# Miniprotein binders against a2bj90: the designs that were tried, part 99

Target 1, 235 residues: a2bj90
Amino acid sequence: MSRSARRKTSALNTVLRVVEVFASIQGEGPFTGTYSVFVRLAGCNLRCPFCDTRYAWSLEAGKPLGVEELVEEIARYEPSLVVITGGEPLLQRHPLNSLVEGLESLGLRVQLETNGILPAPARDEQLWRVYHVVSPKDVPVRVPGAKLHPSWVDYARATGRAWFKFLVANEQHVREVAEYVAKLGIPRSRVYIMPLTPEKLDMKELLELHSRIASLAVKWRLNFSPRLHLLVQLP
Below, E stands for the ipSAE of ESMFold2; O stands for the ipSAE of OpenDDE; V2 stands for 0.75 times the mean of E and O plus 0.25 times the DockQ between their complexes.

## First folded at step 10 (miniprotein)

Design HZ9 (at its last look DockQ between E and O 0.89; V2 from the best seeds 0.76)
Fold by ESMFold2, look of step 10:
Structure HZ9 (fold): chain B 235 residues (1-235), chain A 99 residues (1-99)
Amino acid sequence: as target 1 above (235 residues)
Amino acid sequence: SEFLRLAEIYQRAAERAERKGDYEKAVYYLYLVAELALEEGDLELAIEYLEKAAEIAQRANLRELEALVYELLARVYEALGDKEKAEEYRRKAEEIREG
């Protein structure tokens, strides 16, 4: 395309609404402990009552940012992992695929966090090759309107690039998760349970929650996810 | 006393949320306290926290959370052996979700 036409197309198809970009440690899931740059995208298709990032719910909370500029900003941090999160990042699917292409061209490893309502990546999407941590919100936490799209199980089986992370507060929740993943054929090696953690807990409370849920993970033979960033007081 | 420690954590979180006007979190954390109480067989405590959660949800017009609270009340009354109350709360939850 001509330079003028490409700029016009770029402005419409390669702009992301971004709430924040920051460096920290991935505190959750299979990549816990990794030096990461977080890209929080605006917009969410859920209103979880326990959400700790409500400021990202509205698309208007994000500032428009060109994908090429964003790639350059991320690269300056020299991250070991780029975590794309939000709200729900798949609400901005088209420009998100462009971002992933740019990051992969620089050899940067990418992980997406999603509530799994929108379909998993197709084979021809750049998102096909990134890692995904899928956090269903219908079971056990019963968020209205939440439903895991079945394509995520197919995607996980086909690629080995998806893990499933569940917020839990008690043993009944863990039992529900175990039944849910068994029914769907999701192997335990791909399943994490994580403590449903209110904000502003002191360290004793944080450790108590972590200890209880970790004990349940051992009992039920599931993986445990900490909230490591909370334990070490990072964003 | 692991139940007491976890229940206290969510109970304190609910109080903090209520004080700052975050009624969604307050109701949801009280619901979690009630789930923990039910898990331990303390049905009276579960009802106490669920009735408080329902009051807050009604006052704050939190219809989906109110329905969730009624669904758990139904489970608690089932465990108590009060099938009439259990059905009453299931109907209340259904009425909210219908309209």
Scores: ipSAE 0.852, ipTM 0.928, lowest interface PAE 0.7, mean pLDDT 92
Fold by OpenDDE base, look of step 10:
Structure HZ9 (fold): chain B 235 residues (1-235), chain A 99 residues (1-99)
Amino acid sequence: as target 1 above (235 residues)
Amino acid sequence: SEFLRLAEIYQRAAERAERKGDYEKAVYYLYLVAELALEEGDLELAIEYLEKAAEIAQRANLRELEALVYELLARVYEALGDKEKAEEYRRKAEEIREG
């Protein structure tokens, strides 16, 4: 490979397509309530019917940002956590590893949100070190083309830095989750169920869905993920 | 009932989606209402919502969601003891996936 090809590959590893960067409270999963900077990356390998962030599906919806510039922008918020989300962040795996390296060098904690279709981080990736919330879309919600990559189970077992967050609407969904995680050997302590919330619910409807799914979480001995940001009207 | 309240939430969401031309959400939320109906043992209501979901999916050319709906219809008809309709909807779902 020519010096020019190596420089082009290095330059490609330093730019992310970013939809938005904002500070808020992590509303979901094991880090609920944490003051966080959210980095929403562009591009997704799914087309979930219930997706609230459809504007992030195209790579072209993101602006190209340098990793260094993005690290500096994030650091200015003094976050307790950096949440990397998007469509599917792992579509930008190479520059994402560089971003993680930069953030970790500043002592920032990083949490990735992923649909789990792409392979889990390898041991030699910077991504290996961060927290992951994997949101499978094959169970129970059965999004076409969704399949959890088996390496996420291995990653979770090896590192203890992964949780699985499932969207659920009813008790049958919760049952399917319980059976699925049992079959995969995922401990219940690493499993979150979250209400599938339609857009433009009123607060009463939103609370009702939360209440039901929370009760099911207790019944099935699973963790409950709120959508706290919706409940408290934060971004 | 708790069922009726949740079914109403997703039904209203489906109707809002349909009015906006978001047929993917409309189909999917009707599918969720059907799953809720199944949870309550109301197989007839489940069929009604799934048939409506299938119609929207077909009109909007949402083949993958159409197949998902047909798979659930097949399961519902199997539960009703209508093996012929169950097999019909299984075939319809397979034809979409193999195509």
Scores: ipSAE 0.577, ipTM 0.817, lowest interface PAE 1.1, mean pLDDT 92
ESMFold2 (binder alone), look of step 10: mean pLDDT 86; pTM 0.842

## First folded at step 11 (miniprotein)

Design IA1 (at its last fold request DockQ between E and O 0.67; V2 from the best seeds 0.83)
Fold by OpenDDE base, fold request of step 20:
Structure IA1 (fold): chain B 235 residues (1-235), chain A 84 residues (1-84)
Amino acid sequence: as target 1 above (235 residues)
Amino acid sequence: SPEDVIREIDETLEKVWELVAKALEAERRGNLEEAERYQREALELMRKAAELARRIGHEELEREIREYIELIERLIEIIRKARK
């Protein structure tokens, strides 16, 4: 067996640590409203104070699943989109490329959610072909160790398959995002602002926050991302 | 100052993720020895960052960095298993 064949069969390329797989509606970003299967991968390279999926931070929070088995599981849901999220999915980059290959072979569309710290896909990776929603964690609230890798800007320009989603709580945050994306040369049409939700909002407060941030999006000529799943009480 | 130490930790974490990225690229190229080397370098930087956090008494940050150490240790284990 060639060295190439051994690489394809290694657990490194064929096993993912998966926290959960579930069907829901994509509540965020450019695919909001899409019936989606969510694959939440384990392990994250950040400890965001506002993270709503802290249970996924450890690799041990996930179970080892074979890529082939996972493709079959996903396919049973007949999704309009496969959303790969987690902590940071790109920590499992190699088996993730294998997963994408399997999903694309079935004609399934894939969206990745990433914090943008790790480099964008290279042209020879399966991940190059998918959609990416990058959520920088250096602006407006800097998380330690967070820096957007410049390759994501290049990838967005080259492919048109990347968007940037920022968590904002007020107009100052929106200003900082606008300045940041202007400095990086990110087109405003690719930028989403999303409400930064504290843990203890009731539905009325959540709606009010959405309204305020949406109004700021219009004022600042940015796209708005809801947290639709929270508004409609879906996973 | 504690603020200077926090900044140093932040810069160290950035370097760690650069090393993790290099490791992932080495893995893609099939150089698992190089990948493991980068991850071990990342691990040593994380250990230094944890010690810095400890010295300034930032218990939360120390805990977070320890969790990152565990993450990198697991990544090394994955590479080591793939090398056998």
Scores: ipSAE 0.869, ipTM 0.946, lowest interface PAE 0.5, mean pLDDT 94
Fold by ESMFold2, fold request of step 20:
Structure IA1 (fold): chain B 235 residues (1-235), chain A 84 residues (1-84)
Amino acid sequence: as target 1 above (235 residues)
Amino acid sequence: SPEDVIREIDETLEKVWELVAKALEAERRGNLEEAERYQREALELMRKAAELARRIGHEELEREIREYIELIERLIEIIRKARK
């Protein structure tokens, strides 16, 4: 086993503010369909109008959990993937690195979901070895304070462990995304477009929206992400 | 104009998150004094953003900024407790 784990901080009773831990499937992005445990961390540095997890925005929404206890809880689910999400999980960067170290020591595969405002992992971070799905909020409609940190593009090229996912409702949105990723030098093979779902859609409307966005993904030669958990009614 | 002020707030928020990023990096390196200094600078800028939002009467944006102030205050408390 690699001795790079010696960079760990000795698990100094590091504590994460955690909103919820639950098993489901990963319904979005490159790992769609994978049996996963989701760890939702509290706190967010954005207030997106279409956020479906507003209850995680406040740091106070999370309860303190020790990293070792959290690793044990996650392991009991026997997940194929651990999805760390939130709010914005990188706001708890130091203890998050400790969590990643613990999960990796058990051979568990980890994916982070982030809005990409905070920088990509440094080479000496435990997060460097983890998969990342980055959801910039600069386009197609800018959220105040959103700005994708340029290090994410460098990280994706250097490691192949980051993908970029965009919520779109129509072809004009897809065009704006295409222009944005071209300007930033993000290869289209790393780009997913995903349906922007309004609050309540019936199943027929949801399927029709998926069909339209999937057709646009083919037309624009981008990857398509479903919102599979909505289609199969899982959390 | 209100649009110029909204753009200034947006740019200020970007700077705040850059300072928070520096604080998180300092925290990772074990430099908690530096981490707190960056967070306090971020907090000062966020308070200026809140004042700008109040000046133009943008109630939703002001509310969001007050929530960011609370977030940064909690991040500072976490650093201060770790320094003990």
Scores: ipSAE 0.889, ipTM 0.955, lowest interface PAE 0.5, mean pLDDT 91
ESMFold2, look of step 11: ipSAE 0.841; ipTM 0.930
ESMFold2 (binder alone), look of step 11: mean pLDDT 87; pTM 0.852
OpenDDE base, look of step 11: ipSAE 0.840; ipTM 0.935
ESMFold2, look of step 14: ipSAE 0.888; ipTM 0.954
ESMFold2 (binder alone), look of step 14: mean pLDDT 87; pTM 0.851
OpenDDE base, look of step 14: ipSAE 0.863; ipTM 0.944
ESMFold2, look of step 19: ipSAE 0.879; ipTM 0.949
ESMFold2 (binder alone), look of step 19: mean pLDDT 86; pTM 0.848
OpenDDE base, look of step 19: ipSAE 0.857; ipTM 0.942
ESMFold2, fold request of step 20: ipSAE 0.878, 0.880; ipTM 0.949, 0.950
ESMFold2 (binder alone), fold request of step 20: mean pLDDT 87, 87, 87; pTM 0.856, 0.856, 0.855
OpenDDE base, fold request of step 20: ipSAE 0.861, 0.867; ipTM 0.943, 0.945

Design IA10 (at its last look DockQ between E and O 0.89; V2 from the best seeds 0.83)
Fold by ESMFold2, look of step 11:
Structure IA10 (fold): chain B 235 residues (1-235), chain A 84 residues (1-84)
Amino acid sequence: as target 1 above (235 residues)
Amino acid sequence: SPEDVIEEIDETLEKVWELVAKALEAERRGNLEEAERYQREALELMRKAAELARRIGHEELEREIREYIELIERLIEKIRKARK
């Protein structure tokens, strides 16, 4: 590869648009409770009515950061887990793979959060080796343009490194999720249901909602995800 | 009917994201000409979706689609700068 061509490829894969980097606890999914550094990437290919992070929707909300600089910043926190989230992180796929390479070279564990519209990692991507929590937005309530890419189920089966997480408010939603995952062949052990929390809940209401959804998870033999950061009032 | 147009917009958005996925894969492979071609095709479809939303007077959906147009335009600009 000529020097010019190599530099063009390198420039494409060395800058990410980043909204924020912060330390907290992973409050959701299979890694709940883990001391984590969150890297929120800008840009999203959905406009979910229930999104908690609307400020990350625009690509312009992110500051351009070099991948090497970002790896160094993340490492200073000494995280047990690096959570890459957003918007939709896979919109910045090429430099994201460079970030993952840098983080893994330091022995840091990485988890990606994605809406699953863009395909699962290919075998030759650095992202192939990290954990993924996939949140499809075509069930229980469909968001326009949402369609889970079928490669995520194949990826989960092939690698064991993907889980599927669904926001639910009631048993009808759980029933719809159960039908959806059965149709797609997603095993129950890879499925989490999580409370759809209105913005106005007090702590008692929040706990009651958690109890109701957890009870439904047991009834339907699905995994339960809290929104732990809300319960302990962390970002 | 407005419902039929909304379904058409939804299907168009799905096709757009498929094209964006192809563009991102081409970009990862170093095929920047192909990557730009897919993104420009995605952009044309997204503009069609915006006109459909305008046709039925769905202001919120049109605004959202225009934000997706801005996204794709930035992705194209990144590719163009790398090609330059």
Scores: ipSAE 0.871, ipTM 0.946, lowest interface PAE 0.6, mean pLDDT 91
Fold by OpenDDE base, look of step 11:
Formats: C-alpha cells, structure tokens, sequence
Structure IA10 (fold): chain B 235 residues (1-235), chain A 84 residues (1-84)
C-alpha cells in the first residue's frame, strides 16, 4: 500500500456517525443494572416493525464524530460499561474497531449490540475482545433479509463473550426459540428471551407482560431479559 | 404469487447483506476498489428488490427497500471519497 492509501484508509476509520451519547442503566441482557454510557450509531440494515429506535435507521440521523473526541466524551461519564448500539453498529465496523481500541486503552469495558446479520469479529479485530449481545431477527418474528450469520455461534463457542437475545410475545415464540437454538447448538445458558412490545403498553400491561415472559423463561429453562429502562423510566 | 415475490425479495436482501459483509472485509484489507464493487452489486440487487415490491403493489416494502438503497448509496459515497 502506498503512503497515500494508508492515510486515506486511516481517515475512513476515525469518524463515526453517532445519533446520541447518554448515560443510563443497561436495561437488557447479561449486563442488566450496569451503569452504562450508550453510544447509538446511525444506520441500520433492517426495518423491524417493532423497532423503538426508528430515528437511527438513516445514516443521516447521525452526526460525524471523531473517535478520539468520542472516547473523551465517554470517559467523562466514568461508566462501568460502554454500550455500542444504534441501528446496526457493524455497518460502521472499521471506525468502531478504532473506538474500541481507544476505550480499552482507558480500561473501559465494552458491550456491542448487533442484529447478527453481519459476520462476527475476526481474531485480529479489536471487536474480538469485547462482549456481544446478538439479537437475531429471523426467529421468532422474521424480518425480511434477516439471517443470523453462523460465525456468531462459532464466536460464542470460542470466546464465551456472546449472548443471544430473542424477542418473544407468547409461549409459541419461546418454543420456536428453543428449537432454533437447539438446532444451531447454542447453549441455553447463552440465550435470553425478552418481552416483545409491538405497541405502547401502559405500566400495568408492561409489568404483566414481563411477568408472563419471565414465567415462560423459567418453564423453558432460558434466561430472562427485562426491559428494565422502561420499568424504571430511564432512557 | 405475491407470496413467492416476497420470498424472492427476502432472499435478495440476504444476498445484499452478504455483499455488504464482503465489502466491509475488503475495506479491512485496504482494497477499496473491491469494496466499492461489492457495494455496487448490492445496490443493483436492492434496485431489483424495489422493483419486485412495486410490481406486487407492496408500497410499505418498496419504501423500506428504497431506504436501503439510500443506505448503500451512502456507503458507496464514503468509499469513493476515500479512494480520491
């Protein structure tokens, strides 16, 4: 590679399209209850009908931010965890690896949220070292074009740093998840089911739904993810 | 049938994301020409998918696919700027 090509590739890898940065409590998955800084990246490769962050679907919804500036902003919050989310963070894979490198250099823990359509991190990527919560969109509610990339199963087995979070509304969905993870050879200890809330529920309805899905998690011997942020009225 | 066309669109979208994945890998290797090629192939498939959705009168799906076209066009423009 010419010196010019190296400089041009470096510029591509230093800027992220960011929708928002905020501090809150991680409400979902294995890190529920953790004081976290959320970095919501712009752009998504899905249009899930149940998406609560539709404003992040377009790349234009995000502002361009330098990785170094973003690391400094995140560090000011003194987070116990940095959560990279958005539309689909892996659409910005290269600058995301640079972000992870910066955050890890400060001793910050990082968790990625992804829909699992794009390949898992390779061993030579900074993303290999972080935690991943994969939310497949092919089961139980299929979104067009959604297919879990098989490398996520391999990554989970190799590293122990991946969990799979499935949106469920009823026992039939839980059954489909159980069959799907069995077929793929995903250990049940790595599987979370979370309430699917397609419509705005009031607090009573939300609690009732959580109770039903939690009971199904126990029955089917799966982990339960709340939507804790909704229950405690945090971002 | 309209159902068969929806299935064809779904399969087309899967291929698009495979091409996007290949483009991202090409970028990682520093082959921006190859990356742009894969994204352009993805764009062509997305345009085909939009036309399929239009033909069956699925306006919502056509709209979603057009938003994906815009996404891929932006990814191409990012790569093109880096190649200049």
Amino acid sequence: as target 1 above (235 residues)
Amino acid sequence: SPEDVIEEIDETLEKVWELVAKALEAERRGNLEEAERYQREALELMRKAAELARRIGHEELEREIREYIELIERLIEKIRKARK
Scores: ipSAE 0.752, ipTM 0.899, lowest interface PAE 0.6, mean pLDDT 93
ESMFold2 (binder alone), look of step 11: mean pLDDT 87; pTM 0.855

Design IA11 (at its last look DockQ between E and O 0.65; V2 from the best seeds 0.81)
Fold by OpenDDE base, look of step 11:
Structure IA11 (fold): chain B 235 residues (1-235), chain A 84 residues (1-84)
Amino acid sequence: as target 1 above (235 residues)
Amino acid sequence: SPEDVIEEIDETLEKVWELVAKALEAERRGNLEEAERYQREALELMRKAAELARRIGHEELEREIREYIELIERLIERIRKARK
């Protein structure tokens, strides 16, 4: 890159649109139970009908925050993990790489959550070094425009730092996930199934759903992700 | 059929996200002109998708695509500001 190109890209790489920053317990995937700071980024390239964070879909839902200021804010919580989530974090890919660089410089572990539509990190990106939980939206419930980018399978094989989390409501969905991951050559050890929770479940219904999906995970030899934060009533 | 049009919209949205990915890669390389070109191409396809949804009377899908148009317009404006 020329010095001029670096200056123009620098302005793009220093600011994130952030909806919220909060501390909680990671409720989902391979890091369930970890004390975490969540950074919810604004803007999404999907409109999932089952989305619980619809308020993050617009870029305007987020405030512009400097990467340095955000690193300092996160560090004050002394997190065991930093979880980058939102709408779709990879829409802000370049300033996100700068954020990761800052967090890693402090020795903080980072997990990204993504819908897997945009390509996996390249080897020269800071994002290459972090953990990724990919949540495909093409199976079992297909969202228009959703397609898992093949590079995520390659990234998972190359690094061992990716897992795939699928939303399921019943045994037919679990079957479809099993067939899909087999077709793509995703190892079952990297696959999580998680309850698809409709709006307005009470705690009893939520526990019953978790029990059913966990039993299906055992039957189909897949990992189970709870929605632990919902079960323990944390953010 | 309306079903065929929905499939066409879905394929169009997939192409849009491929273009957004190319734009992000161009931005990473410092080629903001190329990045803006890909985003504008993505915007044009999104506008076509919105028109398809309108023609079949799928109001919810049209609304969602319009929100995607707004997203891409903001991405373009971000790049355009950095090019000045």
Scores: ipSAE 0.858, ipTM 0.942, lowest interface PAE 0.5, mean pLDDT 94
Fold by ESMFold2, look of step 11:
Parts: C-alpha cells; sequence; structure tokens
Structure IA11 (fold): chain B 235 residues (1-235), chain A 84 residues (1-84)
C-alpha cells in the first residue's frame, strides 16, 4: 500500500467532529486567566437547561477534521493551554486520544472539560496525562441521566490531575454540593463553586452574583471559579 | 404515576450511558463488533425511554431523548465506517 493510501485510511480513523476552534482566555477553574485555544467538539449526552453552548449538542453541528490537521491549526495560535470542551468530548474518545497524543508531542499542555458521566481515563490512554475539570450535573440540581462515574474520584486521587466544578446560584446549592463532595470523599482543595448565570444578566447583576458566590466559597472553605470571560466580554 | 415514569426514564438514561461507555471502551480496544452491539443495545433502551416520555405527554423530555437517539445512530455509523 502506498503512503498516500495508508494516510487516507489512517485519517478516517482519526477524525473528530469539531464545532469551533478559537483563541481566548480560560475563564473558569484552576487555569483561569491562561491564554488558551479552545477546541469545541460536537455531541452531548445531556441537555442541561443552563447550557450556554447548546449549539454543540448535535454531532451534526461539528465538521469532520483530521487530527493531524487540527494539531497544526492549534499550534499556529501558540497557546499556553489547549482546552478541549464541547458538548461532551468523551463521546469521541478514540480520536480524542489521538488528538491528545499529537498535542503532547509538540509540548502543548492540555485540559479536558467533561460532565463526568463517561469513565475517567485508563492508565494506557493518552488522556491519562492531561488535566481534567469535571462538572457533575447530578448536584445541586439533577439533570436527567446525569451520574458522576465513580472512577473520576479514584483518578483524581491517583494522579492529582482532576478538579470538580459545580454551578451554584445560592447557599442552599452550596450546602448540597458540600454534602455531595463530603460523601464521595472529594477533598475541598479539588472543589470549585462557580456562579450559575442566567442568559440575561447585565454586568451589574453578573458582578453581584460573582460577589455572592465568592463570599459563599470563603464561608464554606471551597475554591471559587469565576466566569472571567463573561466579566471581560471575551468568547 | 407520571413521577414513577419520569424516574424510570432517568434510570434508563443512566443505563444507556453505561452501555455507551462500554461501546467506547470496546472501540478503543479495536473490538468493533462488540462496540456496535453495545450501541445497538443502548439505542433499543433509548427508544423505550422515548415511548415512556410520549405516554406521559412530556414533550420536552421526549424531544431530548429523540436527539439522543440521533446521537447514538451517528456513533453506530462511525463504528460501521471503521469496520470496513
Amino acid sequence: as target 1 above (235 residues)
Amino acid sequence: SPEDVIEEIDETLEKVWELVAKALEAERRGNLEEAERYQREALELMRKAAELARRIGHEELEREIREYIELIERLIERIRKARK
């Protein structure tokens, strides 16, 4: 088989459905403030009422891109961090592992955002060595079908490469999150609470909500995640 | 009651995503026949969930579940292309 024919066959096995690739600032979680390239993968296994990226729910929203071409596109931005998000990126697990391999071969740091329904990486996966921000959707308000896979807590303990981020609107929500993480044995140092922002908040309301949730984070001794990109009006 | 049916749908969705997880693992290990088998079982359960939502007249949940059916059908299509 010629190299051209082998390459075409390989490209079919390493194709991702991608909604968008863009540069911005990571606005949430432990890497807040980092110059990042975002890769939004298509498809989601949840329909969260508060989702701000509903346009990524369908696999048809993504166009097929070869992994090697995607790695080259990402590298041209010269990012400090590559954030893989979506929908739910782990629905495209096999080609996602290929993407991670390509990015790591160029020395690029990778963070994955996931709702945690699908299992944490196995030790023999390329995803094992990337950072993960896991956002369970079974607390404080349960989304139908959401259930955090227990392997994420084990993975966090074994590797130190996972954090857990929860959307909260008020102190009752924070109390429910605190009870949930205590029951699962998730240490507070790995937990972030983040403002649950309605679609139609003005800047004053956004700041007030951030202040309220940040104060609750201090009160409950949890980490606070802003939605920095909303505050500074970046995508 | 409608509440009992909603609870059954929720449990069914959890089982669907467990089957999808098994399919994705099988795919990663190169076991494409097994991967397709898990996805088709997941599809069967998802269709049951859609009918349950229709029976209680929960139009929004039914629409969401039919979008999940479409998702699983696309995942099966990808496995079939890879099997060739």
Scores: ipSAE 0.867, ipTM 0.946, lowest interface PAE 0.6, mean pLDDT 91
ESMFold2 (binder alone), look of step 11: mean pLDDT 87; pTM 0.858

Design IA12 (at its last look DockQ between E and O 0.69; V2 from the best seeds 0.82)
Fold by ESMFold2, look of step 11:
Parts: structure tokens; C-alpha cells; sequence
Structure IA12 (fold): chain B 235 residues (1-235), chain A 84 residues (1-84)
């Protein structure tokens, strides 16, 4: 075996609890529109009332997959982006770092989605080099137990590889988000507001909500995130 | 009051996730005994949060907290298997 193959074998001796792996379009945040493979990890440390992936809450919802096997499966899709999501992926931090190492060894770009309760990556973690979209649940409506770890702001400032995304339904929510990010020192350029979709909406209602939140984003000088996958009816 | 108890539950949950974060860092550094200690401390606090929710009759919150108990129990199991 070559030197790179030896290192791949050593990095991939861990197991992840995986709910699903599928190809789609990244519909939210700074990478909206990118052909992506989604890896949904099991387990979550929140029970958000508006969660649309409740089936991933239990760690038991995931099947054990070896990291080496998972890297090979992901690579076969030839993705432009690998989106690691869940539940809360950072609950499986050790094997997640191994997965990231394997994906990066193949030149695959990785984005992690997190609620930000667990700390940002350390400099010696493989996760340090990937992109992060952090969705704090402190504001506008606080979910019990949700507290953004302050290391995420430091990480974003040091690396430029983190963005903060907030679900909002109205202007009062946007005010609360604006006050929150100002207090924490999060620059507006790293902040996205995204429509909070309270129930199944028809396409007209969904577009109207997008229009209202996008207008608020302009008014408040924040970035707007669509929920593009909902608009184009992809998973 | 029920509001005071809900605030106490919320603060307890924050402490639980801080302990889980410490456990994950200990695990990353290879300190599996320390990792298990933090998770067991987190589990004890989570059980307290479940009892508080039961006392005020908040069935939905209690159910959610008991799901977090199951999560932490599985995290402990993973650490214990790695220690063998």
C-alpha cells in the first residue's frame, strides 16, 4: 500500500450512526444551489418545535457505518459539496473528524450544519478546515437548552469559514436577531435570515413568505437565505 | 411557580450540554476515563431535569428530556466499549 493508503486506513477505523445519504441541491445559506451529497447523522441535543427532520433525533435512528465505507459511497456521487447534517453532527465528533479527513484526502469540499451548542473546531481538528453553517436556537424564539457556544464567533473571525443562519417569521424576529448578532460581535456579512415555515404552505404562500423575509433582509442589511429545495420540490 | 421551574430546567440543560462538550474533548484527547466521568455527571443532571418537568406536569418537556437521557446513555456505552 502507498503512504496515502496507509494513512487513509488509519483514519477510517471509526463508526458513524447515519440516518441517510442522498444527493440533492443545497437549498440554504451561502452554498445555495450547489449539487451536494447530504449525510444525515443521528442524534440531536435539541427538540426544536419547527424541526423538519425529527426522524433523526434519536441516535438509534442511525445505522452504524464504517467511515471508510461511507467515504467510498459519498465519492461515487461525485458531489460538488458534501453537507454533513443531522440531528446534531457534533455529537459524533471523533468519527466525524475521521470522515472529514477521508473526504478531504479525495479533494471533496465539506460543509457542516450545526446548532452551535457544542464548541467550534480546534485548530488541530480536521473539522477546522471545513465550512460551517451555524443555526443558533437562542433567538428569536429560544429552544430550551440552546446556548450558542462563544467559540463559534471566534472561529468565524479567525477563519472566515462560518456563517450564522436564523429562522425568522416577521420583523420583530429580525430585530431580535440583529440585536443578538450585534451583542455577540457577529458581522452582518456572516448573517443569514431565512423564512420560518410553520406548516405545509402552498406555493403562493411560500413565495409570499420568501418575499417578505427577503425584503426584511434588505431593510436590515442582512443576507437572505431561501429554502430553495422547497421552492423546487427537492428533498 | 411553573415558570421558575422551566427556567431551572433550561439552565440545567445548558449545563448538561457543557458537560457533554467536555466529554467530547476528553474523548478526542484519548482521556476516556475523564470522558465517561463528564457524561455520567451530565446524565445525573439530566435525570434531575426530568424530575423537575414531571413535578410541574409538563409531559412534552419530560418526554423530550427522557430522550436526551437515552442519548447520553448511548454516548456512555460508546465510551465504555472503546475503553475495553
Amino acid sequence: as target 1 above (235 residues)
Amino acid sequence: SPEDVIREIDETLEKVWELVAKALEAERRGNLEEAERYQREALELMRKAAELARRIGHEELEREIREYIQLIERLIEIIRKARK
Scores: ipSAE 0.877, ipTM 0.946, lowest interface PAE 0.6, mean pLDDT 91
Fold by OpenDDE base, look of step 11:
Structure IA12 (fold): chain B 235 residues (1-235), chain A 84 residues (1-84)
Amino acid sequence: as target 1 above (235 residues)
Amino acid sequence: SPEDVIREIDETLEKVWELVAKALEAERRGNLEEAERYQREALELMRKAAELARRIGHEELEREIREYIQLIERLIEIIRKARK
């Protein structure tokens, strides 16, 4: 990049729209049980009917926060993992790379959560070095405009730092996931199925749903992701 | 048919996200003019999708697309501020 291009991009790379920052336990995917700081970014390129974080869909739901200030805030929690989530974090790709650079400089581990519509990181991005949990929204419950970008499969093969987490409600959904990952050549060891939780489940119903989906994971030889935070009543 | 229109909207939304991806890549390269061009093209497609949803009376889908229009407009504003 020319010195002029670096100056013009500097303003784009320094500020994130952040909904919330909080400490909790990672409840989902390969890092379940990890003490984590969650950074929920504002703005999403989907309107999933089953979304539990609808308040993050608008960019206006977030406040502008400097990357340096955000790194300092995160570091105070002494996290075992930093989880970048939100609507869709990759909509803020450039300042997100700057955030990752800052966090990695402190020796902090980073996980990104993404819907997989936008391309995977390139080798020259800071995001290339972090862990990714991709949650496709084209299977089994298709959201309009959702399509997994093929670069995520390539990234997973190249790095071993990506997993795919699918929301499922029944055995038919699990079958569709199994067929889909087979077609794309995603190894089953990288696939998680997670309960699709309707609104307003009580704890009994939530446990029963987890039990059913976990049994299906064993039957279909897939990994199971709980919604641990819901089970233990953490944020 | 309304079903055909919904499919057309879905395909249009896929193209929008491809354009947003191209815009993000242009930003990465420091070409903010190209980035803004891709976002404007995305915005135009989103407006067409909203009109299609309106014509078939799919109010929920029209609402969602209007929210996406606002998203893209904000992304354009961010790029414009960085170009000044």
Scores: ipSAE 0.847, ipTM 0.936, lowest interface PAE 0.5, mean pLDDT 94
ESMFold2 (binder alone), look of step 11: mean pLDDT 87; pTM 0.848

